# VH-VL binders against Regulator of G protein signaling 22 (RGS22), part 34

Target 1, 129 residues: Regulator of G protein signaling 22 (RGS22), of Homo sapiens (Human) (q8ne09r852to980)
Amino acid sequence: KFSDLLNNKLEFEHFRQFLETHSSSMDLMCWTDIEQFRRITYRDRNQRKAKSIYIKNKYLNKKYFFGPNSPASLYQQNQVMHLSGGWGKILHEQLDAPVLVEIQKHVQNRLENVWLPLFLASEQFAARQ
Below, E stands for the ipSAE of ESMFold2; O stands for the ipSAE of OpenDDE; V2 stands for 0.75 times the mean of E and O plus 0.25 times the DockQ between their complexes.

## First folded at step 12 (VH-VL; framework fv_tezepelumab)

Design y4 (from x3 with light chain E50D; at its last look DockQ between E and O 0.70; V2 from the best seeds 0.00; counts 0 for: pae E 2.2 > 2)
Fold by ESMFold2, look of step 12:
Structure y4 (fold): chain C 129 residues (1-129), chain A 118 residues (1-118), chain B 108 residues (1-108)
Amino acid sequence: as target 1 above (129 residues)
Amino acid sequence: QMQLVESGGGVVQPGRSLRLSCAASGFTFDDYGMHWVRQAPGKGLEWVAVIWYDGSNKHYADSVKGRFTITRDNSKNTLNLQMNSLRAEDTAVYYCAREYVWYTFDYWGQGTMVTVSS
Amino acid sequence: SYVLTQPPSVSVAPGQTARITCGGNNIGDYSVHWYQQKPGQAPVLVVYYDSLRPSWIPERFSGSNSGNTATLTISRGEAGDEADYYCQVWDSSTDHVVFGGGTKLTVL
């Protein structure tokens, strides 16, 4: 269903705007940055490292992924912590691709199971159908 | 409606200082990295500086490093550029730009003109 | 520091396809973004991550990136497409954002 939205560019922008009005832009931003990291993993080592560090610093903090409004439960946050090698590694090193993919999974689950249904039920979406 | 409005431009003599401001509204400002990009009259775009969403990381173009300081105040939804030791080469329209994902600028202000002339 | 090279201008007839190139050493290893700037206006993002298009940009805008060349393609060119177009990357060696010199597209 989320995959269908990705293929509909007009509705994708409406969904992005919907998320902004709900102060929830971080989910789609995080998903997008990780998706593109996955697509450029083998192109340039310096770009890959810089992208991983960027994603870590922007999203893996107590404001978002390790905070009260995270897309992941505390249990899932701890799983990500263990995959990364602990908080010390998260703070001071890049993250491996498998760790970023696991984070993206939790982000996508919230996009698909919380935000997309609310968007599809919105009056603005219904009016365009 | 999302807005980015730059202000503080003007005509100044070389060696003087100027402070630019960018007022943001219509989006959650502290979710986004912010940049300054400038454009000299009749010329192309030149990146100036970045500040990350929480102010924790900053980078500058070599042409302005040591002279310009980028800051943000998330409580006031403002981005600032302190420009010291201005040179004729700093004459440009200065845009503030919102970074949506990986160094992409999905929303830009209309710019403010800085002219450095003796 | 990394250099992006664009042709200064490109001209196409109405209805024809315009191709605007952005050259760089191994640019295919970079994520390339493209901006359109009309006279007296701020730039507008038209392509990002090489080939992704913001939903508000029509499908006639597309991008590709491989080897030493990234290309912005505008099919069925219209007078409304006349603008300056800039490519942009992030340079990991300097932590800088780099723009190409710009290409003026003329539809005549």
Scores: ipSAE 0.528, ipTM 0.850, lowest interface PAE 2.2, mean pLDDT 88
Fold by OpenDDE, look of step 12:
Parts: sequence; C-alpha cells; structure tokens
Structure y4 (fold): chain C 129 residues (1-129), chain A 118 residues (1-118), chain B 108 residues (1-108)
Amino acid sequence: as target 1 above (129 residues)
Amino acid sequence: QMQLVESGGGVVQPGRSLRLSCAASGFTFDDYGMHWVRQAPGKGLEWVAVIWYDGSNKHYADSVKGRFTITRDNSKNTLNLQMNSLRAEDTAVYYCAREYVWYTFDYWGQGTMVTVSS
Amino acid sequence: SYVLTQPPSVSVAPGQTARITCGGNNIGDYSVHWYQQKPGQAPVLVVYYDSLRPSWIPERFSGSNSGNTATLTISRGEAGDEADYYCQVWDSSTDHVVFGGGTKLTVL
C-alpha cells in the first residue's frame, strides 16, 4: 500500500500535495525525515545527532506526537516516551535510532490506514488513472 | 493557495537598521521552520538564518551573526528579520522560504530588495 | 567551511540531456537539494533529498548523489529549462545551509 507510493516518486509527491491541501503534512514530513535519518551512515555521528535533534524538536512535542491529534495512541505515546528515557532525556539528548524507528511506525500506520485510502479515493487520483 | 510575501525592503545607509517581514498564508505556519535566504545582485544564493517552528531554535550565517535577528509570530503567520548595523555587502534580495523537511525549501516568497548604500 | 562546487555554465542542445554537477567532499553522505531560478524570479525546488521531485516538476528532472558528486539531470532539454541551478546542503560542522555557486544552463 504505502510501499507502492514509495516505489512511485510521482505518486508519492502527489500524495504529499494531497496531504498539504488537507493541512495534514506533518505525518509525511515526520516519516520522510526519519526515513532519511535511517539512510545516514552510522559513522556519520555528527549528522545523525543533528538530524535526531531536529526530528525530536520538530515532532516529539505536545503539538504533534504527544498532542491531541497524535498519530500514536496514548499507550503508544507512553511507550515511546519510556523508550526514549523519559521527558528529561528527550529534552536534553538526541533520540536513539530505535526510538525514531518506533515513531516512524506509528506515523506510517496513520499514513497507510487513514490518509492513503482518502488519497486513493480522491478525484485527483482518479483523474490521473 | 500557498503564499509567502516579503516586505520591508528599501534603501538605507550603512550602520542603519531595517526590519523585514514575511507574511505566510495557505498552510499551517507553525508546522514549519522558516528561513531567510538572500541574493546579491548578479550573485548566487546565500543562506541567512533559520527559525524553528516554535521559535525554540535559531541559527545564523556567520556573515550576519550578531547583527541580524530572526523571529516569528505564529499567531499572525509572520516571519521577521531584524537587520542591524547594515553593511554594503548586505545589499541583496531577501527571500523567505519554508522548510519542508531537513533544510529543504519547497516554497519561496517573491523577495524584497534591500539596498545598503551611502 | 563546507564548499559546494558547480560549473559556472552548462550548454545543451534542445532535446539533449543536460547534466549539472555539484561537487563536495563526500557529498554522497549529504542530502542534496536543487533549485531552479529564472531571471527575475524566486528559486523553485526541483529536486530534494538527492532524487525526490516535487509533483509540479517535470519527470525530465532527476537527481543523483554519490561519492563526491551530486548531479541534476535534465532530459530532453527545452528552452524553458534555461535558468540558474543551485545545489544545496546542510553542513553539520557549522550548522549552516550551504549553496553551490550556481550553474547557468543554456539551451542552444
């Protein structure tokens, strides 16, 4: 499903635009940033650290991931919080790779189960078929 | 639909100050980091500054650090650049740009011209 | 500071493929973005994260990045592609955004 979009750059970007028109770009932004993080080599510590901090500050906050419209359930949010070492660690340290991967899973879940079906059912998508 | 509109440019003497503003519309402003990028006449693009979605973090190019201040008002969907101690080399078209993901600028304003001249 | 090097100009005949390079030390480890700028206009994102392309950019535009060179490829070049093109990265050592010097593409 979502993997189909990943294999089609054009449709992926149409999906991006679709989300934009629905003021719902954060999930894909978060997923994309984490995906790119995963592509950074382990030896590039500086870049990984910087990107981790970037992701942490942008998404792992009360506005998005820990907010009322989170892609994760309260239970899942708590799991991520504990996995990350708690609020104290989140505020002062970079996120470990496993934490980011876990976040991405929840984000991808919402993308696949909520937004992707809407995208595929949209008139815009139909018009391109 | 999505739009960034810069304003505040003009002609000023060296040592003076100028405040640029960027009005954003058509998207959720506080979801995005915002940047200023400038371009001197006939020259290339030069990054100026970044401010994170909630203003919690800022970074500046060395060329403007200590002189320029980037701010945002998310309640008004505005990005600002306070430019102090202006120099001739600050002469440029100043663009505001939205950061989509990891320093990717997917939307730009039309730019506002700043001229620093005696 | 990190430096991105672009050729000042590239020329291509209509219908031919243009390749604009962006050189940098181990640039393959960076995420490279590309912007198109036509005279009197603001820059436009054409490629990001090395090879992703906004939906409003033609499929003729593609990007690659490996080793010390990132490349913007424009297939089937047309007059409308004539513009300045800039590569861009974020430098972790300085926390600065870095642009290349720009390449003027001429379609003859």
Scores: ipSAE 0.806, ipTM 0.937, lowest interface PAE 0.6, mean pLDDT 95
ESMFold2 (binder alone), look of step 12: mean pLDDT 94; pTM 0.952

Design y5 (from x3 with light chain S55T S92T; at its last look DockQ between E and O 0.81; V2 from the best seeds 0.82)
Fold by ESMFold2, look of step 14:
Structure y5 (fold): chain C 129 residues (1-129), chain A 118 residues (1-118), chain B 108 residues (1-108)
Amino acid sequence: as target 1 above (129 residues)
Amino acid sequence: QMQLVESGGGVVQPGRSLRLSCAASGFTFDDYGMHWVRQAPGKGLEWVAVIWYDGSNKHYADSVKGRFTITRDNSKNTLNLQMNSLRAEDTAVYYCAREYVWYTFDYWGQGTMVTVSS
Amino acid sequence: SYVLTQPPSVSVAPGQTARITCGGNNIGDYSVHWYQQKPGQAPVLVVYYESLRPTWIPERFSGSNSGNTATLTISRGEAGDEADYYCQVWDTSTDHVVFGGGTKLTVL
C-alpha cells in the first residue's frame, strides 16, 4: 500500500527513482507538493498562497492534470474544474485546500493502483526484500 | 542515466558577453524547472536564475537582473544563460540544476568556470 | 530580502551527532532543503522538504523545521560526512532562491 510506503522513507525514495526511470515522475511530484502544502501550518498567508499558486501552475494544465496524461478521467477533471469555480478562478486565483485535496486523491489513486504494483514487482525492490 | 553538462565558460574581460549552455539527457526535460546557481572561488552558493518547465516564468537574482537572460529549448533539451555586461564579481563556477519539487535541486551539473578579469 | 544564518563551522567527534542550524524569521513557514558539498564537487541534495532524503542518503541524516530554526541532524558522524552544508528556501517576497552562508562540518 501507498500508505505503507509513506512510512518507509528509504523505499519512498526508491519509488521516486523507479518512477523517474519510467518517465512517470509527475504523479509523485504533484502528490508530494500537495502533501507538503497540507502538512505545513503557515503563519504567513503569503507563503501558503505562493505554494498553492505554484502547485496550480505546475500541475493544473493541459500538459498534466487537464490533459491526456492526467491521473483523472475527463469526467473527474470536469468535477475538479467545477469544484474550483471554473477556469477563471483557476487562471487568476490560488486554489482552495479542498480542491488540492481532491486533485491529490486522483493522483494518489494512480500511484497506488498503477505504479506501486509495478514497483513492488520490480527486480530492484525484490533485491532489497 | 541522467546528465547535466554545462559548457561555454572561459576567461573574458569586463563588459564582454558569454553564453552558457547546459545539455540535459536521461530524463523528460520539459517536466522540470531549471536553475543556474553560481559559486565564486572560496565562497558560498548564490542563486542566479530560474526558468519554469515551459519557459512561461523566469526570475533573476538582483545582482544579475537586466544583464543575464535565462532561456530553454525543450526540443533540444538545453538550458542557456546569456550573460551580458560581465563584471569581476560574476567570476564563479556556474552550475545548472534541475528543480524536482518546490524549488528543490535534486540534480546538478559539475559546473563551468567563468573568469572575468582584465 | 530574506536572510538565512548558518554557523560558519561545526565540529563533532566520530560517532557523535552533528546538528547544523539554519536561522531565519519564521523559517517554520518555509520549506527548507539541505545540500552537501565536498571540495571540488557540485552540491548534492541530502534533505528536502526539511525531512525527506534521496535514495542514496542514509537514514542517519534527518531534518526538522519549526519557529525560527531549521536543523540538519547527522547521527553517528563519520569522516565521510566532512563537507560544507547549505540550507535553502524560496523567498516569496522577492521570488528568489536563498541559500544560507554554509557550515563546514569537521569530524575529528
Scores: ipSAE 0.755, ipTM 0.906, lowest interface PAE 1.0, mean pLDDT 90
Fold by OpenDDE, look of step 14:
Structure y5 (fold): chain C 129 residues (1-129), chain A 118 residues (1-118), chain B 108 residues (1-108)
Amino acid sequence: as target 1 above (129 residues)
Amino acid sequence: QMQLVESGGGVVQPGRSLRLSCAASGFTFDDYGMHWVRQAPGKGLEWVAVIWYDGSNKHYADSVKGRFTITRDNSKNTLNLQMNSLRAEDTAVYYCAREYVWYTFDYWGQGTMVTVSS
Amino acid sequence: SYVLTQPPSVSVAPGQTARITCGGNNIGDYSVHWYQQKPGQAPVLVVYYESLRPTWIPERFSGSNSGNTATLTISRGEAGDEADYYCQVWDTSTDHVVFGGGTKLTVL
């Protein structure tokens, strides 16, 4: 169902605006940045590194991914922490692609199971149908 | 509902200082990096500075480095730009802009005019 | 420093398709964003991440990026589209935001 939204750019942006009105834009921002990271070729190491560090600093902190309102459960947060090699590596190195993909899965899960249903049930969405 | 409002612009002589402010409302301010972008009369857009969501990192254009300082107060939803040693070429409308994803500016203020002249 | 090159002006007839180019060395490796600015107004985001479009922008606007050229395409051009358009990237080598010189679009 979230995949259907992804295949409709217009509705995707309506979803973005919906989240904005609910002060809940971080999940989609994180998802979007990671998605764009995934589109960078493996040989473009400079861009991948820069993007990875950007994502790490913006989302992998105690305010968002490791915060009280994280899209991931405490268990999932710990899994990501271990996958990343611990806080030492998170603080000083770029994140590997598998780590970013794992993060995106958790973020997408909340988008799909929490926010998307609310969006589809909204008056704004109904008005466009 | 989302809004950025710049203030502090005015007319100053070269060598003087000016402090711009940008008041943010309608969104969670400390989730977003913020930027200053300026535009000289009849010219194009010129990036000035960026500050990360928590103020942990800053970058400046070479043209203003060492003279301008970007700061933010997340408790007041305010972005600031301290401009020292102003030059005639600093004359421009100064915009504050919110960074959405990877240095995308999805919202801009109306701008505040800074004029540096003798 | 990284440089983005835009034509200073583009002119199209109403109903025709306008294409505004943004040239840069290996720009295809960059995330390109586009902004519209009408006289006396602040810039408005029209395309981001090459091809994503905010809801406040008509679907007539689209973006593409490959090789050394990014392109903003405006189909079915109308008078309301007259504005300056700027491409923009983040240069990882210098940690600078870089804007193109801007293109003035005229719909005759």
Scores: ipSAE 0.898, ipTM 0.955, lowest interface PAE 0.6, mean pLDDT 95
ESMFold2, look of step 12: ipSAE 0.712; ipTM 0.893
ESMFold2 (binder alone), look of step 12: mean pLDDT 93; pTM 0.949
OpenDDE, look of step 12: ipSAE 0.879; ipTM 0.949
ESMFold2 (binder alone), look of step 14: mean pLDDT 93; pTM 0.951

Design y6 (from x3 with light chain L52M; at its last look DockQ between E and O 0.83; V2 from the best seeds 0.79)
Fold by ESMFold2, look of step 12:
Structure y6 (fold): chain C 129 residues (1-129), chain A 118 residues (1-118), chain B 108 residues (1-108)
Amino acid sequence: as target 1 above (129 residues)
Amino acid sequence: QMQLVESGGGVVQPGRSLRLSCAASGFTFDDYGMHWVRQAPGKGLEWVAVIWYDGSNKHYADSVKGRFTITRDNSKNTLNLQMNSLRAEDTAVYYCAREYVWYTFDYWGQGTMVTVSS
Amino acid sequence: SYVLTQPPSVSVAPGQTARITCGGNNIGDYSVHWYQQKPGQAPVLVVYYESMRPSWIPERFSGSNSGNTATLTISRGEAGDEADYYCQVWDSSTDHVVFGGGTKLTVL
């Protein structure tokens, strides 16, 4: 379970390396950036706004979340588009926290149901057990 | 297995230009933002510039703005730094660095030395 | 522009805990990252975000960030930890990455 991995920081970093060797780093990068946004209290509005814009520009594009390798189906991508307030808001503004949480749900689902089982079955993981 | 290899360093006179390159291998280059960071002899680290994964967004330190241009060629997995109007204070080892998450530099090259001397 | 201040040096006896500070106005609002640099080598990431560390960095490296001070803590210091250490943030007001001046750790 992904929550168990979070409690083991060493294995979390091994999971990161596993995803790197499978050219699949974007899911964990996206999850990590959103998680830190959710769990860090920013008193400085500029730091919080900058983090939201960073996440939007890096992940909510046709290369990743709105593209063929998205963790979300086309239907789910459209739901995120509507939750964000539409294309114009995504393109020119920061995203609200509820939008980022929804994106993170889809990313976490793929991490937990696709990548984590493959990692736990990997030769590298088995050798350390 | 991952590699970042800087090249193009050397000795140049003040006011001249120099172009640095950084060759990337062993990872999906166009998934990552790339940075230049420099270190003058005996001094600390100084950030120079960033370029986003697709080349569309760039930022520069004030000390180099207007003189340096960061670029990338994702088809060749290369990062470049064009350095114009060089000054003695630009003398440093120049590192290329990969950005993983939120301006975190998880992998660095070994650097290339630039010396600006009269 | 934003300034990060580090002590020039810190000394610790072998087996003892080293604490390297990074001072900045309201640095508790920032995500602070730490790098190790040994003589003649490129910097290496040792701690990022809360206590995340690359797989090659031992668990005895940790970080904290509150108020005006961020701290890198190295438990059970050993000769292999001797290096320069740099803190780093991103400054939203300038869109710049900022490094501290560096701290030389000596284990004696």
Scores: ipSAE 0.687, ipTM 0.890, lowest interface PAE 1.3, mean pLDDT 89
Fold by OpenDDE, look of step 12:
Structure y6 (fold): chain C 129 residues (1-129), chain A 118 residues (1-118), chain B 108 residues (1-108)
Amino acid sequence: as target 1 above (129 residues)
Amino acid sequence: QMQLVESGGGVVQPGRSLRLSCAASGFTFDDYGMHWVRQAPGKGLEWVAVIWYDGSNKHYADSVKGRFTITRDNSKNTLNLQMNSLRAEDTAVYYCAREYVWYTFDYWGQGTMVTVSS
Amino acid sequence: SYVLTQPPSVSVAPGQTARITCGGNNIGDYSVHWYQQKPGQAPVLVVYYESMRPSWIPERFSGSNSGNTATLTISRGEAGDEADYYCQVWDSSTDHVVFGGGTKLTVL
């Protein structure tokens, strides 16, 4: 499971490098950024706002999350769009925490079901066992 | 495999302009924000500028704001820094750096030296 | 502007643990990253997001962040660890990346 990687910093970073070699780093980047967002205290409004906007700009666009190779299905993309309040709101406001958590869920799903199995089956992983 | 290579450094007089370039390879360039960071001789690191993955947003250090312009050409995997009205205090090794997550610089170029001197 | 304060130098005997501090107001609320720079070389990321470590960095390197101090810990220090170390954050008030002044680590 992906949780196993989270409990092993070294393997997590090897997973990162694995994804890099496959030009597929965006999912983990997105997941990591949102995970760090979740660690920001609610009282730190400025940091949360800035990071939310950063995440929005970097991932919640037609290149990645709303793109043809999205970690989310079209249905899930639409759900996130509606949850976000639509394109108009996305373009001008920060994303709420529930939206970010929903996004993270989808990217984690692809990490767990697509990339993690490939990583565990890789020669690089085997060589370290 | 992954590589950032700066170029364009040199010696110029104060008030002159210089254009730095950073050639990226080995990764999907347009997935990442890019930064310039400089280091004066014998001094510490100083952040210069950032540009978003698609060029939609830019930020500059106060020390260079209004004089420097950061740009990128994603079709050519190139990051640029146009430096105008150069000052002696701009003398430094200029590094391009890739932003992995939230202003984390996981890969750096070798740097290019810029010397501003009369 | 936000300021990160590092000691100019830290010395440690071989095999001992080095601790490099980075002070900042409420730095515990910031994402802190650390870089290593050896003479004539570009900086290298050693710790990011307080405690995450790239795969190319030895497990001897670790990071922590609490209150007003972030700390880079290098256990079992060796000669190869001699370098300048910089902490770094992003300041939301100015939209600036901020580096500490750097700490020269000597293993002697």
Scores: ipSAE 0.861, ipTM 0.948, lowest interface PAE 0.6, mean pLDDT 95
ESMFold2 (binder alone), look of step 12: mean pLDDT 93; pTM 0.951

Design y7 (from x3 with heavy chain E99D; at its last look DockQ between E and O 0.79; V2 from the best seeds 0.00; counts 0 for: pae E 2.9 > 2)
Fold by ESMFold2, look of step 12:
Structure y7 (fold): chain C 129 residues (1-129), chain A 118 residues (1-118), chain B 108 residues (1-108)
Amino acid sequence: as target 1 above (129 residues)
Amino acid sequence: QMQLVESGGGVVQPGRSLRLSCAASGFTFDDYGMHWVRQAPGKGLEWVAVIWYDGSNKHYADSVKGRFTITRDNSKNTLNLQMNSLRAEDTAVYYCARDYVWYTFDYWGQGTMVTVSS
Amino acid sequence: SYVLTQPPSVSVAPGQTARITCGGNNIGDYSVHWYQQKPGQAPVLVVYYESLRPSWIPERFSGSNSGNTATLTISRGEAGDEADYYCQVWDSSTDHVVFGGGTKLTVL
């Protein structure tokens, strides 16, 4: 389970390396950026705003979240678009924390249901000890 | 095997120009932001510039703004730094560095030396 | 602009724990990363987001960050840990990356 992997920093980093060697880094990168956004204190509004804009620009585009390699179905992509307030708001404004958390849920689902099983069955996992 | 290989360093007089290049291989180059970081001989690390994964955003240290231009060619997996109006204080080893997430430099090249001396 | 302050040097005996500090105003609100640099080599990421490690970095390396101080901790220090260590943040007010001045770790 992905939550168990989060509790073991060495296993997390072996998983990160596995994804890199399989050219599949974007899911974990997106998850990690959103997770770190959630840890920025509400009192540091400039850092939170900058991080939110960075996440939006890097991941909420046709290359990743709204494209063919998205961790989300077209239905789920549309739900996120409406939750964010529409395409105009996505392009020109920061995203609210609930929107980023919803995106993270879809990313985590693919990490847990697709990539983690492949990692656990891999020779890289067996050899990491 | 991931590689970042810098080139284009050398000895030049003040006021001249140099163009540095960084060749990337072994990873999906256009998924990552890229940076230049420099280190004067015997001194600490100094950040120079960033370019985002798609080339859309760039930022520069105040000491080089207006003189240096960072660019990338994602079709050739290359990062470049055009350095104009070079000064003695630009003398340093120049590293290219990969930005994994939020300005975290998880992989670095071995650097190329630039010496600006009359 | 934001300033990171590191002691110029730290010394420990072999097998002892080294602690390298990085001071900054409200640095606990920043994501802090740490780099190791041995003579004549490029820097290597050892700790990021104050406490995560790349898979190739031993568990002896750990980090913490609260208040005005981030700390890199190297337990069971070895001669192979002798290096310069830099802390780093991103400064949202300038959109600049900031490094500390570096700390030279000596073991025995």
Scores: ipSAE 0.410, ipTM 0.829, lowest interface PAE 2.9, mean pLDDT 87
Fold by OpenDDE, look of step 12:
Structure y7 (fold): chain C 129 residues (1-129), chain A 118 residues (1-118), chain B 108 residues (1-108)
Amino acid sequence: as target 1 above (129 residues)
Amino acid sequence: QMQLVESGGGVVQPGRSLRLSCAASGFTFDDYGMHWVRQAPGKGLEWVAVIWYDGSNKHYADSVKGRFTITRDNSKNTLNLQMNSLRAEDTAVYYCARDYVWYTFDYWGQGTMVTVSS
Amino acid sequence: SYVLTQPPSVSVAPGQTARITCGGNNIGDYSVHWYQQKPGQAPVLVVYYESLRPSWIPERFSGSNSGNTATLTISRGEAGDEADYYCQVWDSSTDHVVFGGGTKLTVL
């Protein structure tokens, strides 16, 4: 599982590099950004706001999350859209924590079910075992 | 494989302008924010500016705000820094750096030297 | 503005452990990154998010962050580790990236 990589810093970094070589770093970047958001204490409102807006702008758009190669199904995309309050709210406001967590779940799902198996099956991974 | 190459450095007089460029290759350029960081001779690192992956947002250090403009052309995989009203204190090696996630500079160019002197 | 404070220099004997500190108010609340810069070269990321490191960085390099101090630890120091080391954070109050003043590590 993806959690196994999280407990192994070295392999996690190899996974990061693996994704980089496959021009597929966005999922892990998105996951990591949201993970960093989750580390911010609630009292740090400015930091949370800035981070949320950054995540919103970078990932919650037609290029990535709402794009043709989204980590989420159309149904899931729609759910996130509604959860976020619709396009109007997305464009003008920061995302709430539950929205970000939901996004992260979909992203993590693709990381676990698509990329992680490829990584584990790679020659590079085998060479390190 | 991944590479950042700065260019445009040189010697200029105070008050003049200079345009730096950073050519990126080996990665999906428009997925990453980009930074300029400079280092005066014998001094430490100083952050200059950041531009979002799509150019939608920019931030500058106070020391350069109003004088420097950071831009990018994602169709050409290039990062630029327009430096106007240059001062002696702007003398430095200027590095472009990739932002992996939230201001983590995982790749740097080799830098280009800018010298501002009368 | 937010300030990161590093000792100007740290010396360590070969094979010994070097510790480079980075002080900042409530730095424990920040994501701290570390960069290595050897003479005449560009900086290289060695530790990020306090304790992660790129795969090409030796395991001898590690990071920690607690209270008002972040620490870069270099175990089994060797001559090749001689360099300037910079800590770095992002300050949300100003939207600025902040670097420490840098620490020159000497392996005697």
Scores: ipSAE 0.763, ipTM 0.929, lowest interface PAE 0.8, mean pLDDT 94
ESMFold2 (binder alone), look of step 12: mean pLDDT 93; pTM 0.953

